# VH-VL binders against Hydrogenase maturation factor HypA (hypA), part 5

Target 1, 132 residues: Hydrogenase maturation factor HypA (hypA), of Synechococcus sp. (q2jir9)
Amino acid sequence: MHETDMTRALIQTLRDWWQSQPGQPQIARVHLVVGQFTCVEPASLTFAYAAQTQGTFLQGSQLVIRETPLIAYCHPCGQEYKPEIGRRYACPNCGSPMEEIRSGRELKIDYIEIDYIECSTNFTPPAQPEVA

## First folded at step 1 (VH-VL)

Design e09 (framework fv_ebronucimab)
Fold by ESMFold2-Fast, scan of step 1:
Structure e09 (fold): chain C 132 residues (1-132), chain A 125 residues (1-125), chain B 111 residues (1-111)
Amino acid sequence: as target 1 above (132 residues)
Amino acid sequence: EVQLVESGGGLVQPGRSLRLSCAASGFTFDDYAMNWVRQAPGKGLEWVSGISWNSGSISYADSVQGRFTISRDNGKNSLYLQMNSLRAEDTALYFCAKDKVTYFGSRTYDAFDIWGQGTMVTVSS
Amino acid sequence: QSELTQPRSVSGSPGQSVTISCTGTSSDVGRYNYVHWYQQHPGKAPKLLISDVSKRPSGVPDRFSGSKSGNTASLTISGLQAEDEADYYCSSYTGSSTWYVFGTGTDVTVL
């Protein structure tokens, strides 16, 4: 999906979290987990974030991205495997098509670093059902 | 408070059309997928349709495919269900339901944590 | 798409445990951990009770627990109380173009 639209939604999620925090802390860094199978380009997302946060409560904050690989689960084999994005998605052992994705589709805030007191605040979205 | 309020239900004749609305408040509407779920009098729950946060993904139950159209207006925090070619078996209480997690915390398929109280649609002569 | 199969009714006395099954296929309940449970009191909207097979939302008592084995998910209510008298529905992601399917529903009676 377009990084500009994704960034807008990220900033809105951060605003909702920030407004719920006591003292409205100054945010230094936002740590984001981006799966390789989201089709989101980290550099484009980082650029859009810098542009869209100007004049906002996030001005001057840094977006830090950690990528997760695409990991699929093969039901016939009972094992996880790593597909070759753009080349082969089927199980390398038995050839079954990719039907369950265990990781690589994450798009979540991992934690947020704030500027005062030596302290970090974990962002707790409602839930991530498949992976921690 | 997080709220969903349905409206637009009523009595309608078979073959006619009706449009339902769902007004959202208390959360960032455009971060969540939204769903319509119905319940016929004295019967169980049936998922009707769903729409992703940006309208990029839309799905329908087989029973309504081709007759109903789901849409949303993020600028108005509103969800809609356009119901065409209504049948007696479409008679039900229609609930608006919100996905539990945003697309920034979860995939597109999830539990529904917030429900409206429903709007009654009666299709009868 | 076919509904998930639940028993029509389950009954118990206060303090007892009751279990509600939810049976699907290898393409839905058997494949994914996207099974959710909802509680509905008469005249009320459904309330999320259990998400992702076994996860309790904040505010839901420890008495409610979920599990899954093969194509069957189960909701267990321990220490049954009068307020637990309600209809219970499971739901699952389908793995198809139709995103969700609900179970047939189970009426829990506290005698």
Scores: ipSAE 0.012, ipTM 0.537, lowest interface PAE 9.2, mean pLDDT 84

Design e10 (framework fv_ebronucimab)
Fold by ESMFold2-Fast, scan of step 1:
Structure e10 (fold): chain C 132 residues (1-132), chain A 122 residues (1-122), chain B 111 residues (1-111)
Amino acid sequence: as target 1 above (132 residues)
Amino acid sequence: EVQLVESGGGLVQPGRSLRLSCAASGFTFGDYAMNWVRQAPGKGLEWVSGISYNSGTISYADSVQGRFTISRDNGKNSLYLQMNSLRAEDTALYFCARDYSFGSYRDAFDIWGQGTMVTVSS
Amino acid sequence: QSELTQPRSVSGSPGQSVTISCTGTSSDVGDYNYVHWYQQHPGKAPKLLISDVSERPSGVPDRFSGSKSGNTASLTISGLQAEDEADYYCASYAGSDTYYVFGTGTDVTVL
């Protein structure tokens, strides 16, 4: 997915959540988890978010992105390792191919901050777009 | 807004022990690997220790191996550093830092506390 | 443990570009793309400026960029501003037995 299309899907998910909330609160910050193995660029996503939220219920809110690195688990070695995206996915110790991914594929809303209140919401959107 | 607040620093004599705490708020603490980084007055940054989200993987810098113990309590959103057999060269501002990594390998530290000062002298 | 080597200081005038090098070995900078840059203003905690060689976190201006060639990573600050005056540290994953190393640090002065 392109960052523009992903941003539109994110805003739609946020709108559905926001409309379900009593009093339709003023959203200050949206915290998003983006894995490095999604090929989504945080700066591009943040730029698209600022542009697409103009004139909407999200105007003035900030998108805060937490990146998760690609972490794989090597069963033969019994250890986690960090593959080099685009270069080397095999275990650097024993050469086994990458078969188990522990993190780095995430694309999810972590929590939403409302003006004057820091809040960790148990946010479960009805549907999220698949990434790759 | 995410925050890390260190405490427990102070003046201690060589050979004594001290325990540092780091209180986390504004994020799901148990999802992140955490680190301790120190900075001696007027000097650079030195990585001290790291711990995975579930305490399954723990690592230390050679300079503190066998003397310091990192631990966490995810139910209390807290990170700890037990420092034993303190030496003059352990004098530093100690920062708590959040890692992107959920696993054993250390990555970028995106959120830092303001630090707590540890002074080891007679 | 071995630290990554940075110049002690670099300086420039407002609007100019400065580049800070970060030199390690093949076992840290060379073999991995896990080089990060931190900015530290006097009396404040470090702030993540660049992650994984060239990725800019949200809120970091476009004028900061990172690159890597062999065992040397570089941070470039274009359009130098007064607020860029700070200490800059590189850091890298250093393998399973050393884990993490910081650079020696570079003082950036805006004249």
Scores: ipSAE 0.000, ipTM 0.520, lowest interface PAE 15.4, mean pLDDT 82

Design e11 (framework fv_ebronucimab)
Fold by ESMFold2-Fast, scan of step 1:
Structure e11 (fold): chain C 132 residues (1-132), chain A 119 residues (1-119), chain B 111 residues (1-111)
Amino acid sequence: as target 1 above (132 residues)
Amino acid sequence: EVQLVESGGGLVQPGRSLRLSCAASGFTFGDYAMNWVRQAPGKGLEWVSGISYNSGTISYADSVQGRFTISRDNGKNSLYLQMNSLRAEDTALYFCAKVGYLYEAFDIWGQGTMVTVSS
Amino acid sequence: QSELTQPRSVSGSPGQSVTISCTGTSSDVGDYNYVHWYQQHPGKAPKLLISDVSERPSGVPDRFSGSKSGNTASLTISGLQAEDEADYYCASYAGSDTYYVFGTGTDVTVL
């Protein structure tokens, strides 16, 4: 399944990032940008994420998706246009094929929300291995 | 805040000329395509002309082709319609309308300026 | 240029649903998903109601919905209210020769 494979790649990217972080923080939300020309169904991706994160460091976190439209640029006309995914990609004005994509192919982690632990103001001396 | 204000309409004799203006405020005028749409008294809407943000694409309805000229001045946040060889059937309320790209919806409209062509 | 065909008028009682059809050709409504709906109250400028077949702009109630099948687009108003009395126009991108074509318009009356 397309969303299943993408979710697996996303989780691996998140794991690599998480393992590099000091304290390995608790992740609350993962904000993802998904372009409309990725053919990713947001609801399916969210469901796959919930299923695949069970028993992992991401268990209980939420996936938040922001979509971006497919926007192309037509050089002969000197303007942007919005192709119709699955129907027509050529410029509606002059018929030139779609050669430059300005947006809609994104599949990126926008930002990650983490939980913070409330800090105590009490100070305790560190354990010493030997008494002087 | 976002506003379009048309001006330049009036009573004019057949065969004469008029120039309509549309002043834009509250948005970055030079980022958007602009259109003129007209409505004859008691009739429906008719698209007249459109111009892309950089004037690279300009189009006209068949009924006005060769007689009307659309133009814009992004430095003045203004859209224009030069109407030559006016006919009785050009009598209408002329609206200025903003659009993202030439095939998209008109999301902001002005209140219109009335053009009456009669002897 | 050709106009898109709409019924002249549609009527309903408060709380009911009404549907307005917009029929074009294979070179406008049938070819593109650039069909838009506008609402016009007497003496006022048109207001965008639905864009790109079914997208609702911010501030438009969810009682308004759009769809398309073949050469016909439809606007459905559910839970009809007195304030919905107005003229409704569809419009479609019609290719580079014409660009836009408007519908004939439909008068909605709430009885």
Scores: ipSAE 0.007, ipTM 0.560, lowest interface PAE 9.0, mean pLDDT 84

Design e12 (framework fv_ebronucimab)
Fold by ESMFold2-Fast, scan of step 1:
Structure e12 (fold): chain C 132 residues (1-132), chain A 122 residues (1-122), chain B 111 residues (1-111)
Amino acid sequence: as target 1 above (132 residues)
Amino acid sequence: EVQLVESGGGLVQPGRSLRLSCAASGFTFGDYAMNWVRQAPGKGLEWVSGISYNSGTISYADSVQGRFTISRDNGKNSLYLQMNSLRAEDTALYFCAKDRFEYSSTDAFDIWGQGTMVTVSS
Amino acid sequence: QSELTQPRSVSGSPGQSVTISCTGTSSDVGDYNYVHWYQQHPGKAPKLLISDVSERPSGVPDRFSGSKSGNTASLTISGLQAEDEADYYCASYAGSDTYYVFGTGTDVTVL
């Protein structure tokens, strides 16, 4: 899936959440978890987010991406390992193919930071002249 | 005998540069990711930088990003750390360390050198 | 947090058990099983003691064991011996922003 399509789905999910919130708060940052084995490039996703949020309720918000590593499990060796993405997915110890993935496929909203609008109520007393 | 030997440390003035080396022997150097870890006198361990077996993946701690450059020469079984714009807080014993499994990165460090001392002072 | 939190020191007598905690966040300790422990004797380089939460490297005595619950990993030393007097550090993969993080370190004293 392209980052543009994924970003559109993300924004729709955020809109549904936002509309359910009292006062429809101003969103400051959206924290997203993206696994290394999603084929999503963080820079591309961030660019698409900035472009697609212009003129929307998310204008001015930042997308913060936390990557999770690709962690595989080798049954013959009985241990987890980290594949070298784009180079080698097989177990480095025994050469068995990567068949079980423990992490790295995440694509989810971690949490949302909102701006609180501080309501400042200053009462200015009536002007009193220095001289009568 | 699997061994890592660091060199290049010394006394250096703030703002200057220093280049550390790590010579590897007893294993196939070009198959393993390598890392630099430092320890200030009387303080804890701090990971500095890592490089994959073929230099395709390189990473740095925030404290050194933009100032330090990690590199390797697999033909010479050597790891390097070019340190620019040195600060007093860079004063530490610098260890090189080998990742545990071939073709893996950010794994456990199973072999460490003895370290080389870098002192940044006037 | 930039470092994983460990107690500054723990102590015990020969033959006792001591446990060292290592507390992080979900993005380092909690979500992954890639917590490692290193032992450092005074004036020496660190030595890998436990890898992947609970796996012992060849040559490490079985009285050293590791575990994890939520965001906290633990190293337990059973049958404490004089040569166990050292500093102990946990470490974890910390994602793409930091990559690797060490704990604050724990001094183990054998009385």
Scores: ipSAE 0.000, ipTM 0.516, lowest interface PAE 14.7, mean pLDDT 82

Design e13 (framework fv_ebronucimab)
Fold by ESMFold2-Fast, scan of step 1:
Structure e13 (fold): chain C 132 residues (1-132), chain A 122 residues (1-122), chain B 111 residues (1-111)
Amino acid sequence: as target 1 above (132 residues)
Amino acid sequence: EVQLVESGGGLVQPGRSLRLSCAASGFTFGDYAMNWVRQAPGKGLEWVSGISYNSGTISYADSVQGRFTISRDNGKNSLYLQMNSLRAEDTALYFCAKSYTDILTGYAFDIWGQGTMVTVSS
Amino acid sequence: QSELTQPRSVSGSPGQSVTISCTGTSSDVGDYNYVHWYQQHPGKAPKLLISDVSERPSGVPDRFSGSKSGNTASLTISGLQAEDEADYYCASYAGSDTYYVFGTGTDVTVL
């Protein structure tokens, strides 16, 4: 999967959400969950995001990535295990193939942080929006 | 203005209990995760405990696990730390700190109180 | 108490640059872009100086900058001034079991 194409899809999702919001708030940070089994390199995604957001409503915002490990569940053994991505996916105890993935496939917006609303002498932060 | 004010500190003997409070003003308290951070005299900062905006997620440093209890009352804009079985090594200035976000994801603490001093000594 | 390694002290003359390192592991600094820097003057509460590796809060001078490479984050203070004399702490998210860890702290002395 190309991080450039993924970034375009992410920005489109953010634009659709942003246009639905009254006042079109200034986005400070976009929190993304990226599983290790997506084969997405966080640094590459962050670089693509910075490049593609220039001149857009997201200019100056930060992409913040939280990684989740690949965790599978082995039904015969009744336990979770961590596959070795690119090397071995079967259960190390019994050799059963990886059929249930508990984490590591995520690629989703966790939530979006927007800038505070400030009056001359008071600060009333808006509630942080969540997109999924 | 945005403000956090701690109270409840004092001199207490080992093995006793103490309850700290933190009063928040100037922001929507219930939208943010809150934390307790301590600093022993002449020492560095140590994160003690954190609680998400709805109390759905709570975490403690290993050094206080099982002895301290963090809680919040969003209707009163207040954060609490119940400290039981106090030890000499719990002697520190205790800061209340606001997370930048509503969950315990490890975001920056953008607003800090001035701290309340807890001295555990016989 | 703290789990991230910083040098105990750094010093410089006015107008010089100093850099403070903050070394963690692959389960904190190396895994997340949630590395923050706090400045503490004697007798005062810590103040957020840099958030999320390199972001400056409003009111923080351009002289302060942050970066990260692998398991090590760095804070650079350029054009060192007398008022920069303080203790500096890094902090990082450390996963859901640990949540938040501070660095050992660095005393900055302006000669």
Scores: ipSAE 0.000, ipTM 0.506, lowest interface PAE 20.1, mean pLDDT 83

Design m08 (framework fv_emapalumab)
Fold by ESMFold2-Fast, scan of step 1:
Structure m08 (fold): chain C 132 residues (1-132), chain A 124 residues (1-124), chain B 111 residues (1-111)
Amino acid sequence: as target 1 above (132 residues)
Amino acid sequence: EVQLLESGGGLVQPGGSLRLSCAASGFTFSDYAMSWVRQAPGKGLEWVSAISYSGGSTYYADSVKGRFTISRDNSKNTLYLQMNSLRAEDTAVYYCARSRYVEYSGGSYTMDVWGQGTLVTVSS
Amino acid sequence: NFMLTQPHSVSESPGKTVTISCTRSSGSIASNYVQWYQQRPGSSPTTVIYEDNQRPSGVPDRFSGSIDSSSNSASLTISGLKTEDEADYYCQSYDSSTYWVFGGGTKLTVL
């Protein structure tokens, strides 16, 4: 899916979290972990975030992206390896297909920095973000 | 209350056309990707088509590509499926479904809300 | 294009554990997330598992999902089986070539 669509989902998730917080804090930075196998381009996501947060509770906040590499595990060889995204996913030693992914699929909020106090807030998703 | 309500199903002749609608309420429609999923009587679920939040990207199953057109009107909170050149094999209950990230990982858009479905019967 | 294959039916007694498999025909099952949907007779589908092994709010912890690389399959496991669990279950995944794919569905009978 396009980075613009992904950014809308992210902002909606942040809105649900923000409304659950006492005092509705001013958000300074949102730290996002993005795996390389998601094929999400960090620059595109950051641009979409800046555009979509204008006029919202997130206006002026920054999206900070930390990438995680695609790491797979080869059971026959007993070792981790780095697949070549878009080129080759099989184990370079034995040719076994990529069956266990150890990292690289993440697209999640790690933590949120608020502007009023020097502290980090762990992100806990709302139990029922879209209810009556 | 999050709700999706399909309409527009009915009996049509082979080669005919029909337009389905899905009315969304209780959430910000323009923030979600949407899909159409069908189910033939007594058979399994089959994905038919999907559309991005803005309508800028559309996707189709090979079985319907060139015959069906998915579209949306965000100002009316409504999803559409225009079905042309209908065949007996298109006979099914058609569901609309909402997709969004769940647990914010892996870029997964789970189909988390489904409509009640509308029956399309293609028969002489 | 890939396909997802499920057994047509499974049955088990109340209180027991049942497992439903979903096997991917080409490419690794682990390459993309797998979701599981429950459809009771006359009803619309509902999500019971998303992102391989996560439960939505309101789904009891008797439902769990897993990936088995050795068989190229995802599995839905239901423990403490209840008559209300009688339904059709569908797995679903995605790739950039085939787009969204559902398994053929498994009818669970609780005897």
Scores: ipSAE 0.015, ipTM 0.578, lowest interface PAE 8.0, mean pLDDT 84

Design m10 (framework fv_emapalumab)
Fold by ESMFold2-Fast, scan of step 1:
Structure m10 (fold): chain C 132 residues (1-132), chain A 124 residues (1-124), chain B 111 residues (1-111)
Amino acid sequence: as target 1 above (132 residues)
Amino acid sequence: EVQLLESGGGLVQPGGSLRLSCAASGFTFSYYAMSWVRQAPGKGLEWVSAISGSGDYTYYADSVKGRFTISRDNSKNTLYLQMNSLRAEDTAVYYCAKLTYYDSGTRYTYFDYWGQGTLVTVSS
Amino acid sequence: NFMLTQPHSVSESPGKTVTISCTRSSGSIARNYVQWYQQRPGSSPTTVIYEDNQRPSGVPDRFSGSIDSSSNSASLTISGLKTEDEADYYCQSYDYSNHVVFGGGTKLTVL
């Protein structure tokens, strides 16, 4: 999947969350977990995010990326191992192909930092409906 | 070890063109956004341009839009800045700078490595 | 679009503490991360603080960063000043278009 489509999906997820929040807070930073085996280029995703958030509720927010290592599990050996990305994916002990991935495929929101605006929680507009 | 080596600077006449190169080594070049930052003699740092790791996204300072073009060749680990319609105000040391993202110790976007700079002098 | 304003110069004696401010002209300072770079004469810049208050490996804990929303500014604080701290210091953030914005720079003199 291209980072443009990925970024659109991320922004839609953020919009759905944001619209459900009381006061629709200003988002300062979005912390995203990107696994090493997603083939997602973090820099490209960050630039796509900046471009696609222009003129939106996310304008001015930062995308912060934390990557996770590729960890595989070898069933025959009963142990986890770290594949050598781009070189060797098979178990170094028994040669079994990489079939179970324990981490490194993540592409998810870790948490969202809100840029709060100093305002009274007791601010109640004196808007009173009148009956005709 | 990370190394960034700029080249292509020199003396050029107003209205002329010049192309800067930055040879990168010691990291997976295509994974990282790259930037050009300049500094006029005795003045502060001024951002010029940035390019995503893929090369699909580019950004320019208003002062250089339409005159400068940033590009990269990931097969050669090289960043470029094509400078056209040069003005006296473009006289500066031009730095190639690497933007960071999460790695073993640095997970935020900032300039983690800078080249030595290459001097561009626009004078008649 | 905004500017980051720093004092042109600051000076202090060895062993003392100095603070350099970086004030954002429009929008909240807390909206975007602030970095600080050190540039000694004849050298390329190096990062001393990133993401408001984080230190890169190898930067002494005498360097610290902070954000003050009430003054809309970021600050770089250097304690236990040493002569080798004499340099130009630049703050840096990002605007709404993901453009890099540098402060004007502060010359720190230690004498």
Scores: ipSAE 0.000, ipTM 0.552, lowest interface PAE 13.7, mean pLDDT 83

Design t01 (framework fv_telazorlimab)
Fold by ESMFold2-Fast, scan of step 1:
Structure t01 (fold): chain C 132 residues (1-132), chain A 121 residues (1-121), chain B 106 residues (1-106)
Amino acid sequence: as target 1 above (132 residues)
Amino acid sequence: QVTLKESGPALVKPTQTLTLTCSFSGFSLSTSGVGVGWIRQPPGKALEWIAHIYWDDDKYYNTALKTRLTISKDTSKNQVVLTMTNMDPVDTATYYCAHRYTDSRGYFDYWGQGTLVTVSS
Amino acid sequence: EIVLTQSPATLSLSPGERATLSCRASSSVSYMHWYQQKPGQAPRPWIYDASNRATGIPARFSGSGSGTDYTLTISSLEPEDFAVYYCQQYNSYPLTFGQGTKVEIK
């Protein structure tokens, strides 16, 4: 249900962008960046997208998801580390709690491919908020 | 500050139609990701989700009640209206409206105080 | 629909005791929320996404679980904690709540 609600918000963002474009192009692929610390399941999001786009201006388009890893920064150690999501978030070297996240919270449209010999977009879609 | 308040009749006769209005402030239903839901609770019983509406006018209904329910919004008045037809004594409950943000969490984070609707002859 | 079964239906405990509340889903869910409700009041968001405390919720409350099994734990009951707690899933429509667990004073 979380992915279903996110997909609805994504589709509305895409509709607003699409309506502003000259010629209202046929969208072939939507590239989304999803951080691993968003707790979003890519497969669930892709399934919801396919279901919710039937009969719409997005029918036949594909959602392409690129995941970014969770990377935290340990101030005492002065270096980045990769927490084990769901198991351990503290620094493996010194045990300090995870207080700074460098990546893994992304939730944004990366770019949109139109159904054309030269795929391009002249509009940068707004990024979605990071999840807690 | 987000606030919601339910309003409508306290007493409804069997077979009549119930109309409830949720009036809110502190958010807009034109904001992407925002929704308002209705949840009811019969005296001494569990919570039951009945319907919600999103900023883009997308609507969802509890399957068991779907044929009796209509939800609509008036974005300019900051109101959501729920209509339920063919009321029965088993529909006696406190009806709540609640704010729901679909983005990162999707839980009902702000609730109205609730309005008791009694269905009796 | 996904059915949520909470157990026990009632917990009769004294202040200072530990409370453990269970919520089992009829099929796997990714997102589970908990609400606290006191008599005459609207429910309050308590725990979201299984383990995150809502704003202002005391540290004695913790949530855990995944898949079909979720737990709300109160490490040491305070007088204000005696209430009914409901779990809620939003993994699929219709949205569903458990039947509630009443935590009452002995």
Scores: ipSAE 0.000, ipTM 0.514, lowest interface PAE 16.5, mean pLDDT 82

Design t02 (framework fv_telazorlimab)
Fold by ESMFold2-Fast, scan of step 1:
Structure t02 (fold): chain C 132 residues (1-132), chain A 120 residues (1-120), chain B 106 residues (1-106)
Amino acid sequence: as target 1 above (132 residues)
Amino acid sequence: QVTLKESGPALVKPTQTLTLTCSFSGFSLSTSGVGVGWIRQPPGKALEWIAHIYWDDDKYYNTALKTRLTISKDTSKNQVVLTMTNMDPVDTATYYCARIYYGSRAFDYWGQGTLVTVSS
Amino acid sequence: EIVLTQSPATLSLSPGERATLSCRASSSVSYMHWYQQKPGQAPRPWIYDASNRATGIPARFSGSGSGTDYTLTISSLEPEDFAVYYCQQYNSYPLTFGQGTKVEIK
């Protein structure tokens, strides 16, 4: 459900970008970064993407997902640490609450590969797509 | 404590292949979100990022050098190896290895550096 | 690639003076890192993500900025602060560094 809505937003972002490109290129692969703290399940996203792109300009393209771990930063300790998702988010050294997240919240297109060009096309959207 | 140390030849002949090893302690590349990279600095010049490898074996290369570069890791030995082919005098530089975090892409601990001179 | 231009190339100042170092990116970046390097030594992380001091860095150092313009400020120079400072962006690959600003004693 969650992944279905996010996939719709992703496809709309891709369509807007695609329509702005001269020649309406064929998209081979879409590289997406998904943080572990987004509660988004990569296999569900991949499944929804395959289903929702059927019959569209994205038919046959692959969604390539890179997962990022949840990494927090403890200001009092001056160190990054890895919270135990679902169990403990506070700094294991000093007990300070998790206030700064360095990775794990990403939900963004990293870059797009165009099939007829033997080069990646950089696409740097806002830090994360928005689901309406 | 986190420590990294570069090892490799101090002198390389033009056209030869350079192999550098980064040996580290105080962390593991089995830990999610961490990586090790290579940065070089020609004498009197700026820092130039070369390549890095993350815990999940994902590799990134400077596009200007990509055709000459191979980076690999041995997680059990706490080592990262960089290979650079067809060395040229302009590749003379101090080569550093450093730890990088995936989220920040900042290099928080650096080796001491090893000077590689390319000359006949 | 994103080109980082640091200015001035050299700051000649005396202990106790304020130093302001600029780093400008050729396109907008989300965050900027700063490193300090002394002759014969490896760079040391100094400021993360525009404004966060690395572990052990004195409070006289501060970072600020957004978009294309970033600044490293030293409120009152100490003798140990004379060094070269480099900025680094991570918005896109390849990762790039500025050319450095040398803070030298007058």
Scores: ipSAE 0.005, ipTM 0.553, lowest interface PAE 11.4, mean pLDDT 84

